# Miniprotein binders against q6w4x9r395to579: the designs that were tried, part 58

Target 1, 185 residues: q6w4x9r395to579
Amino acid sequence: GHCSLEGGSFVTTFDARPYRFHGTCTYILLQSPQLPEDGALMAVYDKSGVSHSETSLVAVVYLSRQDKIVISQDEVVTNNGEAKWLPYKTRNITVFRQTSTHLQMATSFGLELVVQLRPIFQAYVTVGPQFRGQTRGLCGNFNGDTTDDFTTSMGIAEGTASLFVDSWRAGNCPAALERETDPCS
Key: E = the ipSAE of ESMFold2; O = the ipSAE of OpenDDE; V2 = 0.75 times the mean of E and O plus 0.25 times the DockQ between their complexes.

## First folded at step 6 (miniprotein)

Design Y21 (at its last look DockQ between E and O 0.01; V2 from the best seeds 0.00; counts 0 for: pae E 5.9 > 1.5, placed apart)
Fold by OpenDDE base, look of step 6:
Structure Y21 (fold): chain B 185 residues (1-185), chain A 97 residues (1-97)
Amino acid sequence: as target 1 above (185 residues)
Amino acid sequence: DLKEELLWLFIRIRYLVWEGKYDEAKELIDKALELARKYGDEEIVLYLRELREAIEELKEGKTEEARKLMEELLKEAEERGDQVIAEFIRRVLERLE
């Protein structure tokens, strides 16, 4: 399964459903029992301009009982608040520079993350087949059905992205806004 | 399923506690309390209430007191065989240690 966060406010789920939202919060991208040690992948969005519609991805966070790995738009990688030099390796995670503009987080448990640093901060999440039907968050449920991707954290299927996205907030933040925009723009 | 819903809230609460966002954590606990009451699970209500108190202690900088409360709560959960609550508390305690 492939999930992408692109263009500052666009998301494509594991089931290939595209949607757009504007929010300034930390959201759960991926939570699954297949992630060890209660692991979860999160996305941090912030304002990129003065308008409420000017939001962008500013960091990706992998959080578990052992690690809090943050990859930020300024190319700083931290674990548990400490800056780390690349390549950085834990017992089951490796963060390294893939190219001049891309960082990669590789894992031993079927999760891969590629972060594009420039010109736009973007993220690409790949999970193995063992994750099928066992994922939740903004990246969807990876079950081959796009119609139920907007399932909230409470297990309710929503028709719009705003309520869906809000349900996956990690903390208190303003309500997400859904804008009708060409995903290719 | 109530347990599954609560599990998700617990994950979020744990995250907020780890981030030092105690007020936000308390808000989610309140939501969890509402759910637990709705389903008539008095045991979970008690656990959540005590957890809320522990988080309040953390907010006030009384980390040792909070730890003691959580350890007692963990013991109670284990004795009752509530693995969900026990595991949640263990994870919070691990971060505090």
Scores: ipSAE 0.026, ipTM 0.479, lowest interface PAE 3.4, mean pLDDT 88
Fold by ESMFold2, look of step 6:
Structure Y21 (fold): chain B 185 residues (1-185), chain A 97 residues (1-97)
Amino acid sequence: as target 1 above (185 residues)
Amino acid sequence: DLKEELLWLFIRIRYLVWEGKYDEAKELIDKALELARKYGDEEIVLYLRELREAIEELKEGKTEEARKLMEELLKEAEERGDQVIAEFIRRVLERLE
């Protein structure tokens, strides 16, 4: 299965459903029992212009009980807050430079992440067939049916992307209102 | 923004190609061509024209010929460093069978 985060706020789900949204938060991109230690893949979006609808991907985070791997638009890779030289390896995760513009996170548990650093920070998520029907989040549920890809964190299928995306805000999301009070932004 | 609207058109074109809606995909390519020409981006025009030919081959049932043409386009985009085009073509190809 493939899920893509492209441009400012464009997503294509594992079931090939494209949508766009806006937001300045951290969102759960992928949760699955196939990810060890309560693993989740998350996407961080921030403002990229003067309007709230001008948002873009600024980082991708893999979080589990053991790791917090952050790949950010400044091209720095951290684990648990500490910068890492590439290639970076743990027991089940390897992060390396695929090309001069792309980084790759490969895992032993069927998750692969490719991050395009330039010219636009974009991410491409690939999961093995064992994930079929066992995913949730912005990448959808990977069940072969695009009609229920907008299933919220409460299990409710929505007809609009905005309600669906809002339901997947992570609990660690800082309040965007504090940054939106800046009159010069 | 012109760049953002072209990217959204590319994403929609990819979806239409994956769904076999080739005439609709060509209509969106024609809109993308108009945008690219209007702002003088002749390199994007060339890629879109060749992509349109590949989609015509898909409509005619020539899937392997279309795949080979798209692989040629991908190689050219990679050589020129056109990451937007290269990634778009990679995504189109990942579901063509």
Scores: ipSAE 0.131, ipTM 0.605, lowest interface PAE 5.9, mean pLDDT 81
ESMFold2 (binder alone), look of step 6: mean pLDDT 77; pTM 0.738

Design Y22 (at its last look DockQ between E and O 0.01; V2 from the best seeds 0.00; counts 0 for: pae E 13.8 > 1.5, pTM E .663 < .8, placed apart)
Fold by OpenDDE base, look of step 6:
Structure Y22 (fold): chain B 185 residues (1-185), chain A 97 residues (1-97)
Amino acid sequence: as target 1 above (185 residues)
Amino acid sequence: DLKRELLWLFIRIKYLVWEGKYDEAKELIDKALELARKYGDEEIVEYLEFLRKAIEYLKEGKTEEARKLMEELLKEAEERGDQVIAEFIRRVLERLE
């Protein structure tokens, strides 16, 4: 399964359902029992302009009982708040520079993350087949059905992206908006 | 895994196209074509060939022709139910508008 966060406000789920939203919070991208130690992948969005439609991804976070790995748009990688040099390796996670513009987080448990740093900060999530039907978050449930991808954290299927996205907020923040955006943003 | 490898190439191709690095993009497309041909994926070969032609148009300053070609390709991908490729094309088109 492949999930992408592109263009500042676009998301494509594991089931290949595209949608867009504008929010300035931290959102849960991926939760699964297949992730060890209560692991979760999250995305941090912030304002990139003056309008409500000018939002962008600014960081990706992998959080578990032992680690809080943050990859930020300024190319700083931290774990539990401490800056780390690349390549950085934990017990089952490795973060390294793939190219001048791409970082990669590889794991031993079937999760892979590619982060494009320039010209737009974007993220690409790949999970193995063992994750089928066992994922939740903004990346969807990976069951081959796009119609139920907007399932909230409470297990309710929503018809709009905004309500779906809001249910996966990791903190207290304003409601997400579903609005047309300049393709150049 | 071919799909994984192609996905990575697509990402890089999009990046290069967005940066106007059309020659480098074509090189990666050629690499992707080799892989697709190797594994006998005729649909992917067709998509990549269209993409390559579109990039040629962009290089020549024929943005409208490139857009039209990509829109046609988008319709084809949608008709075939290839959502991944369709979404890829949509993202490229957004940058051409």
Scores: ipSAE 0.000, ipTM 0.201, lowest interface PAE 12.6, mean pLDDT 86
Fold by ESMFold2, look of step 6:
Structure Y22 (fold): chain B 185 residues (1-185), chain A 97 residues (1-97)
Amino acid sequence: as target 1 above (185 residues)
Amino acid sequence: DLKRELLWLFIRIKYLVWEGKYDEAKELIDKALELARKYGDEEIVEYLEFLRKAIEYLKEGKTEEARKLMEELLKEAEERGDQVIAEFIRRVLERLE
């Protein structure tokens, strides 16, 4: 299964459902029992331009009981807050430079992350078939059906991306429009 | 199926407790209790009931009571060999100064 985070907050789920959202928060991208040690993949979005509706991906975070691997738009990779030279390996994760513009995080548990660093910070998530029907978050539930890919953190299928995305915030983050005060409005 | 669903619920409960969203965490605990009772897992039911009570203490600002209850749960989870639950409780205890 393939999930992508592209451009100005565009997401395509494991079931190929595209959507766009506006927010400046950390969101849960992928949770699954197939990720060891309570692992989760998260995406960090922030304001990317002068427009009130422009937000973009600024970091991807893999978090487990042992690791907090951050790949950020400044091209720095950290684990547990310490900067790492590439290639970087743990027991089940390897992060390496795939090309001059792309990094890859490969794992032994069926998760692969490719990050485009330039010209635009984008991310591409691939999961093996053992993840089918066992995912949740912004990348959807990977059940082969797009009609319930907007399943919230409470397990309710929604018809709109905004309610779905809001349910997957990992912290208290006001809506992007409410964050941006424009005195000329 | 039950173990998989409970794992997902524990992960979410952990994040909600980290965020201080105790009412939402209790709602998920009630969902987990329903599942555990459906499958007749009285050991998991006991853990979840104690966890709910600990979160009630946290919401009321009774941190010492919550800490004591969580320490008892941790000891029981460690003796049972349930390391997922034990690690969850350790993370919550680290947040209770």
Scores: ipSAE 0.000, ipTM 0.144, lowest interface PAE 13.8, mean pLDDT 75
ESMFold2 (binder alone), look of step 6: mean pLDDT 77; pTM 0.722

Design Y23 (at its last look DockQ between E and O 0.01; V2 from the best seeds 0.00; counts 0 for: pae E 6.6 > 1.5, other shape alone 3.849 > 2.5, SAP 71.93 > 70, placed apart)
Fold by ESMFold2, look of step 6:
Structure Y23 (fold): chain B 185 residues (1-185), chain A 97 residues (1-97)
Amino acid sequence: as target 1 above (185 residues)
Amino acid sequence: DLKDELLWLFIEIRYLVWRGKYDEAKELIDKALELARKYGDEEIVLYLRFLRIAIEELKEGKTEEARKLMEELLKEAEERGDQVIAEFIRRVLERLE
């Protein structure tokens, strides 16, 4: 299964359902019982600096009871807040430079993450077949049906992306758009 | 530290709900509420209160009690101007009817 996070906040789910959103928060991309130590993959979005309605990916985070691995657009990789030189290896996870512009996080539990650092920070998530029907988050539920990929964190299927994406927010989020549509009224 | 601890609690709560461990999830929600109030983030407090009501309904099926609590919470969200949370509550209320 493949899930992608590209350019103007476009997401393509494991079931190939595309959508976009404009948010400035940390979001849960993927949770699954197949991830050890209650693992989750998360994405951090922030303003792109060109428009108040434009947001872009600025970091990807793998969080478990053992690790908090952060890969950020400044090309620094940390685990539990400590900067790491690549290649970086734990028992089950290896983070290494795939090319001059791409990093890869490979795991023993069927999750692979490829991060494009330049020219635009993008991410590509691959999971093995054992994850089928066993995922939740912005990458969808991987059940072969695009009509229920917008399932919220409370298990409610939505027809549009907005409430689905908002239900997967984690942590404190900046205020909504700073656009000023009616400055005099 | 505090921000990281709250983030971890948020992730674990959702994982516990997914696994149907509602009592454990509620205990962690109460801990997260304590931290969020200490941090002063009322948006997170409001969301955690919403989550607690929803989990109780999932566990016990007391839909009318959940609806009344959600209606009260919706008014609070609207007064604070938390439009995203308010809309989510409204959608849940419609489905509970």
Scores: ipSAE 0.087, ipTM 0.511, lowest interface PAE 6.6, mean pLDDT 79
Fold by OpenDDE base, look of step 6:
Structure Y23 (fold): chain B 185 residues (1-185), chain A 97 residues (1-97)
Amino acid sequence: as target 1 above (185 residues)
Amino acid sequence: DLKDELLWLFIEIRYLVWRGKYDEAKELIDKALELARKYGDEEIVLYLRFLRIAIEELKEGKTEEARKLMEELLKEAEERGDQVIAEFIRRVLERLE
């Protein structure tokens, strides 16, 4: 399964369903019992301009009971708040520079993350087949059905992206907005 | 914003290709071509044209030919340093695997 966060406000789920939103919060991208130690992958969005539609991905976070690995747009990698030199390796996670513009987080449990640093901060999540039907979050449920990808944290299928995205907020943040119709955009 | 709209179209095209909706994908490519021309990006126009050919080959069941074409486009994009286009094509190829 491949999930992508592109262009600052675009998401493609594991089931390949595309959607877009504007939000300035931390969102759960991926939760699964296949992730050890209650692991979860999250995305941090912030304002990138003056308008509400100017939002962008600024960091990716892998959070478990043991680690809080943050990959920021400024190429800073931290674990539990402490800056780490690359390549950085834990028990089952390795973060390293793939190219001059890409960082990669490799794991022993079937999760891969590639972060493009420039020219746009983007993230690409890959999960193994063992994750099929066992994922939840902004990346969807990886069950081959795009119609139920907008399932909220409460298990309710939504018809719009905004309510779906809001349900996966990791904290108290403003409500996400759907794409604003701007003829100049 | 034409740039954002073009990017959105790329994402939708990728989705449609993955789902085997080749005719719909071609329609969006035509729309993307129009926008790319308006935006004055001749390089994107070129990539979209070849992508359209690849999609047509997929429609005809010529999957390997289509893949080869996309791989060549990817190589060219990488050589030119066009990271946006390269990444787009890379994602398409991943979906086809």
Scores: ipSAE 0.118, ipTM 0.563, lowest interface PAE 2.0, mean pLDDT 89
ESMFold2 (binder alone), look of step 6: mean pLDDT 79; pTM 0.735

Design Y24 (at its last look DockQ between E and O 0.01; V2 from the best seeds 0.00; counts 0 for: pae E 17.9 > 1.5, pTM O .769 < .8, placed apart)
Fold by OpenDDE base, look of step 6:
Structure Y24 (fold): chain B 185 residues (1-185), chain A 97 residues (1-97)
Amino acid sequence: as target 1 above (185 residues)
Amino acid sequence: DLKRELPWLFIRIRYLVWEGKYDEAKELIDKALELARKYGDEEIVLYLEMLREAIEYLKEGKTEEARKLMEELLKEAEERGDQVIAEFIRRVLERLE
């Protein structure tokens, strides 16, 4: 399964459903029993302009019982708040520079993350087949059905991306906005 | 079923506490408490109330009091066989040490 966060506000789920939103919060991208140690992948969005529609991805966070790995748009990689030199390796996670513009987080448990730093901060999440039907978050449920990708954290199917996205907020942030066309995105 | 959502809830709470966003954590707990009370889940209500109190102590800089309360919560969770809550509390305690 491949999930992408592109263009500042665009998401394509594991089931290949595209949608967009504008929000300034940390959201759960991927939660799954297949992630060890209560692992979860999160996306941090912030304002990129003056309007509410000017939002963009600014960091990706992998949070587990042992690690809080943050990859930020300024190319700083931290674990548990401490800056780390690349390549950085934990027990089952390795973060390294793939190219001059790309960082990669490789894992031993079927999760891969590629982060494009420039010109636009973007993220690409890949999960193995063992994750099929066992994922939740902004990347969807990876069950081959696009119609139920907007299932909230409470198991409710939503018709709009905004309510869906809001259900996966890590914190108490302003409500996400859904706009089909926005040049400021 | 709120209990089914606890793992996700705890991930969020853990993140918020990690970031020092205690008020947001409490708000999230309050929402969970409302649901738990609505459905008559007294056990979960108790756990959430204790957790909320512990977070309040953390907010006030009373780390020792928070730790004590968390340890009590852990003991209770273990006695009841609630592994989800127990694991969450263990992680919080580890961070407080």
Scores: ipSAE 0.055, ipTM 0.512, lowest interface PAE 3.1, mean pLDDT 87
Fold by ESMFold2, look of step 6:
Structure Y24 (fold): chain B 185 residues (1-185), chain A 97 residues (1-97)
Amino acid sequence: as target 1 above (185 residues)
Amino acid sequence: DLKRELPWLFIRIRYLVWEGKYDEAKELIDKALELARKYGDEEIVLYLEMLREAIEYLKEGKTEEARKLMEELLKEAEERGDQVIAEFIRRVLERLE
């Protein structure tokens, strides 16, 4: 399965359902029992600086009980707050520079993340077939049915992207950032 | 807002073409054409018309004809600096080869 996070705050789910949102928060991109140690992928969005309504991806975070790997648009990779030189390896994760413009996080558990650093910070998530029907978050549930890809963190299918995206917020989002949220997206 | 909608449409069209859902891809292209014609963006109309023709060739099993049209579209997009369109076409061509 493939999920993409592309410029203009566009997301395409594992079931190929596209949507767009404007938000300035950290969101849960992917959770699954197939990820070890309660692992999750998260996406961090902030204002793009071109228009006060536009937002863009600024970091991708892999979080588990062992690791908090942050890949940010400033091209710095950290684990648990400490900067790491590439290639960086743990027992089941390797982060390396794929090209001058792309980083890759490869894992032994069927998750692969490719991050385009330039010209625009974008991310591409690939999961193996063992994840089918067992994912949650902004990338959808990977069950072949696009009508329920907007399933919230409470397990309720929503008809709008904005309610769905809002339900997957993680961490505190300042009040000024909330006024940039488009409720109709 | 066509500029903000267009990347969304291209991403969706790309996945539909990769999955062989050519009629659905053409439906999205037709919706995008309506918007482009309404806003008077003749360059986008040209890109979409050529893409629609290429997808019709794919539906007919004429992969070489579709590849030729998409390579022409890629060249045009690269010459104009339309990197979103160029990347879209390159991604589609990857699966055709």
Scores: ipSAE 0.000, ipTM 0.113, lowest interface PAE 17.9, mean pLDDT 76
ESMFold2 (binder alone), look of step 6: mean pLDDT 77; pTM 0.737

## First folded at step 7 (miniprotein)

Design K0
Fold by ESMFold2-Fast, scan of step 7:
Structure K0 (fold): chain B 185 residues (1-185), chain A 82 residues (1-82)
Amino acid sequence: as target 1 above (185 residues)
Amino acid sequence: STTRLRIEFRDISEEQAKKVEEIIREEAEKSGVDVEFEYHDGRLTVEARGSPEAIERFLERVRERLKKELPDVTIYVIKVES
């Protein structure tokens, strides 16, 4: 299955459902029991262009119990906050420069990420057949049915993208939104 | 070794579309990019093809000129593929 984050604000799910959103948070792009060590792929969005209220993809993050790999639009790759020279290899993950404008993160567990750095920062996610029906997040549930691709983090199928996207916020949201929930209640 | 860029302008008049096409055509020629246009129902779609470096230069210059000459027009980048 293929999922894409293109043109700054467009997403096409694993079941080929296109949608658009605007956001300034980190969002869960892909969660699955097929990802080792509680792994998740995340997308960071921020405001783009002074004259527009639209947002764009600014970084992709792979987070697990061991690793926090960040690939950003400024062409820096970090793991656990430290900048890495490419090719960068861990036990199950290799990040390397595929072309002058593209980085690839290859894994041993059926996930592949290709990031286009220029002219527009974009991401392409490929997962193997073992992920079918086993994915959650902005890339959808990969079950062959586009009508439930907007399934929220609480398991509710929505007809529109807005509630779906909001349910997959992973943090780094404006402080005002975080204050709505009392952590000590 | 070629990049394809699809951009869109929405809710623009036919007059605005002609001005956008002029800007895009001029910057495409300067950057070595090939462009195709489609205008329908207030929507102008542009498909550009060139090297990754040419497309990047082209898009940056188009954004700069639109900001100066057509500040009320919004550019939507729909797709980029290499």
Scores: ipSAE 0.000, ipTM 0.089, lowest interface PAE 20.6, mean pLDDT 74

Design Q30
Fold by ESMFold2-Fast, scan of step 7:
Structure Q30 (fold): chain B 185 residues (1-185), chain A 92 residues (1-92)
Amino acid sequence: as target 1 above (185 residues)
Amino acid sequence: GDYEELFERAIELWKEAEELIKRAVEAAENGDFEKAIELLEKARELLFEASILTYRALEHATTEEQFERIMEFARRITELIREILELAEELK
């Protein structure tokens, strides 16, 4: 299955459900028991350009008990807070420059991440068939049914993208309190 | 409609970015490489916003002509961003 984060704030889930959101937090993109060491893929969003009405992807994070790999829009790759030269290899993960404008994170456990650095920062997540029906997060549950792709962190299927996305916040939410006191939805 | 409003706003940002690029070229020709890079960085930020608005306009496209037009515009934004990155690298 393929999940994509494109054009700032567009997401297409593993079950091919497209949606858009406005967000300035770190969000859980993918969690699964198939990821080793309690692994999770996360996406960091922030306001973009001179207009504060738009948001865009600024970093992708792979977090486990062993690793915190951050790939930033400024083309810096870190693991556990230390900058790494590419290609960067661990036991199960390799990060390398696939093309002059794309980085790839390949893993031994069926997860692949391709990041477009230029001209627009975008991410593409590929998972093997072993992940089917075993994913949670912004990329959906990968069960072949798009009607429950907005399953929240509490296990509830929501009718709106806004409630779904908010349930997957992992941190760094500077606007969260303002949204609660003056909701626009 | 929403498509026209978003597309027009994206075009305005693109035009503003082009003006900043012209000023950056002038600064570079005068030997002010620091100013040139600063202006190119500002132009890049505007093009990021134009790109986002372009994708927003796509979700409001109701005709094949509208879709084709906005996709061509997205391609031009991508090309201009690439040209800015190349120019900024030359100036370092």
Scores: ipSAE 0.000, ipTM 0.110, lowest interface PAE 16.5, mean pLDDT 74

Design Q31
Fold by ESMFold2-Fast, scan of step 7:
Structure Q31 (fold): chain B 185 residues (1-185), chain A 92 residues (1-92)
Amino acid sequence: as target 1 above (185 residues)
Amino acid sequence: GDYEELFERAIELWKEAEELIKRAVEAAENGDFEKAIELLEKARELLFEASILTYRAAEHATTEEQFERIMEFARRITELIREILELAEELK
């Protein structure tokens, strides 16, 4: 199954349902019992300067008990807060430059991430068949039925994307925090 | 209008990408995997541009019919990008 984060603010789920994203925080893209050591893939969105949307993807994060791999639009790759030179290899994960404009994160557990750095920061998620019906997050539940792709973190199927997106907020909200601490902006 | 111009441009980029994919398949069938991967990467860049233009066109749709048609095309572009990613990986 394939999920994509494109055009700064658009998401297409594993069941091929497209929707527009209006969040400015960190959100869970993919959680699954198939990911080792409580792994999760997350997306960081902030205010947009490049798209018609008010929000854009700025980083993708893979988090587990062992690793916090961050790939940012600034072409910086970190693990557990430390910058890494490519190719970067762990036991089960390799991050490397696929082309002059694309990075790839390959794993041994059926997850693959391709990140486009230029002209617009975008992400493409591929998962193996073992993930079918066993995914949660912005990329949907991968059960072959698009009608329940907007299933929230509480297990409720929503008719609109906005409540769905908000339910998968995972942490920091950089744009919101900046606005609250700078009342002049 | 702006919607029509953006959508027509996206369709032309799609056509260019399809031609590059055909050439990539032919290169792979002839055992030239390096050329095949290069052509798939070029096709992928064209499809990324087509995708951006398609989403821009969707923002300017004035009818439900226009919006549905544009979003259907966006879905087709996304699926073709996925196919290219898988094909390129097989050739490495």
Scores: ipSAE 0.000, ipTM 0.230, lowest interface PAE 11.6, mean pLDDT 75

Design Q32
Fold by ESMFold2-Fast, scan of step 7:
Structure Q32 (fold): chain B 185 residues (1-185), chain A 92 residues (1-92)
Amino acid sequence: as target 1 above (185 residues)
Amino acid sequence: GDYEELFERAIELWKEAEELIKRAVEAAENGDFEKAIELLEKARELLFEASILTYRALEHATTEELFERIYEFARRITELIREILELAEELK
C-alpha cells in the first residue's frame, strides 16, 4: 500500500481516499502493531511560506523506543536530536539520498518512506501486505474500504476530515490550537 | 559505466585526503598545531568533494550490489569528515 502527502496539504490514504489537510501541528501519520518497538510515523505541518491561508508539510518523524528520526524540508536529518550525515544507518533503518531531490528511509520491517525535497517538500509512504487492515493515523486503516478512512484515534468513523485530522494530533501545538478558520476560505 | 568514473575519482580523492591526514598527525606530534589544522582543513575539502561524487555515483548504480558497495563508501567518507572536524577543534 501507498500513502502520499503532496502539494503541500493533500493526503491520499492507503485505500486511495484523497483529502485536504490543514494544520500546524505534529500528527500521527501511521501507527501499526507491525511496527517494532512501539514505532510510529508522524508528519509535521506548519504555515505555508508561499500561500497565506495554507499549511505545508515541513518534516516527517519516525519515533520508536530507540529512535526519533526527523527528516526536515531543509535537508537536515537528526536522530534523538543529533544531526546525522547521510547515509545514516541504525539496526533496522537506513536513511540515504535516493536522487539529488529525494531522500529515502528504508526499513527491515516492511515500511519505506521517500521524501521529495524540491521544489515542494512531499512524502510517500509504502507498506507491505502485512500492514493490510492493521494501520491507524492520517494514512487511513488500509482495509480496502474508503468509507471508513476517517477513523479517529478513539475508533470512531467521522464524516469530516477536520475531526479526523484533529484526533491524530500528536502533541500540544499552540499555533494549531489557537488557529481560526479563514473567513474568506 | 556512468557510476565508475565518479566512484573512481572519489576513491582517488579519499587516498589524497588520507595522505594529508597522516601529515597532519605528524605535524601535531611535532607540536606544529597550525600546520596540522591547515592540513586537516585541506583533507576535509577533498573528502567533501569525494562525498559529493560518491552520492552522485549512487544515483547511477544499476544493481543492488553496486548500490550497497558505493553506499558503504559514502558512509565511511562521512565518518572520516566527522572525525577530522572533531580533531581540528581539539587542536585549536
Scores: ipSAE 0.000, ipTM 0.112, lowest interface PAE 16.7, mean pLDDT 74

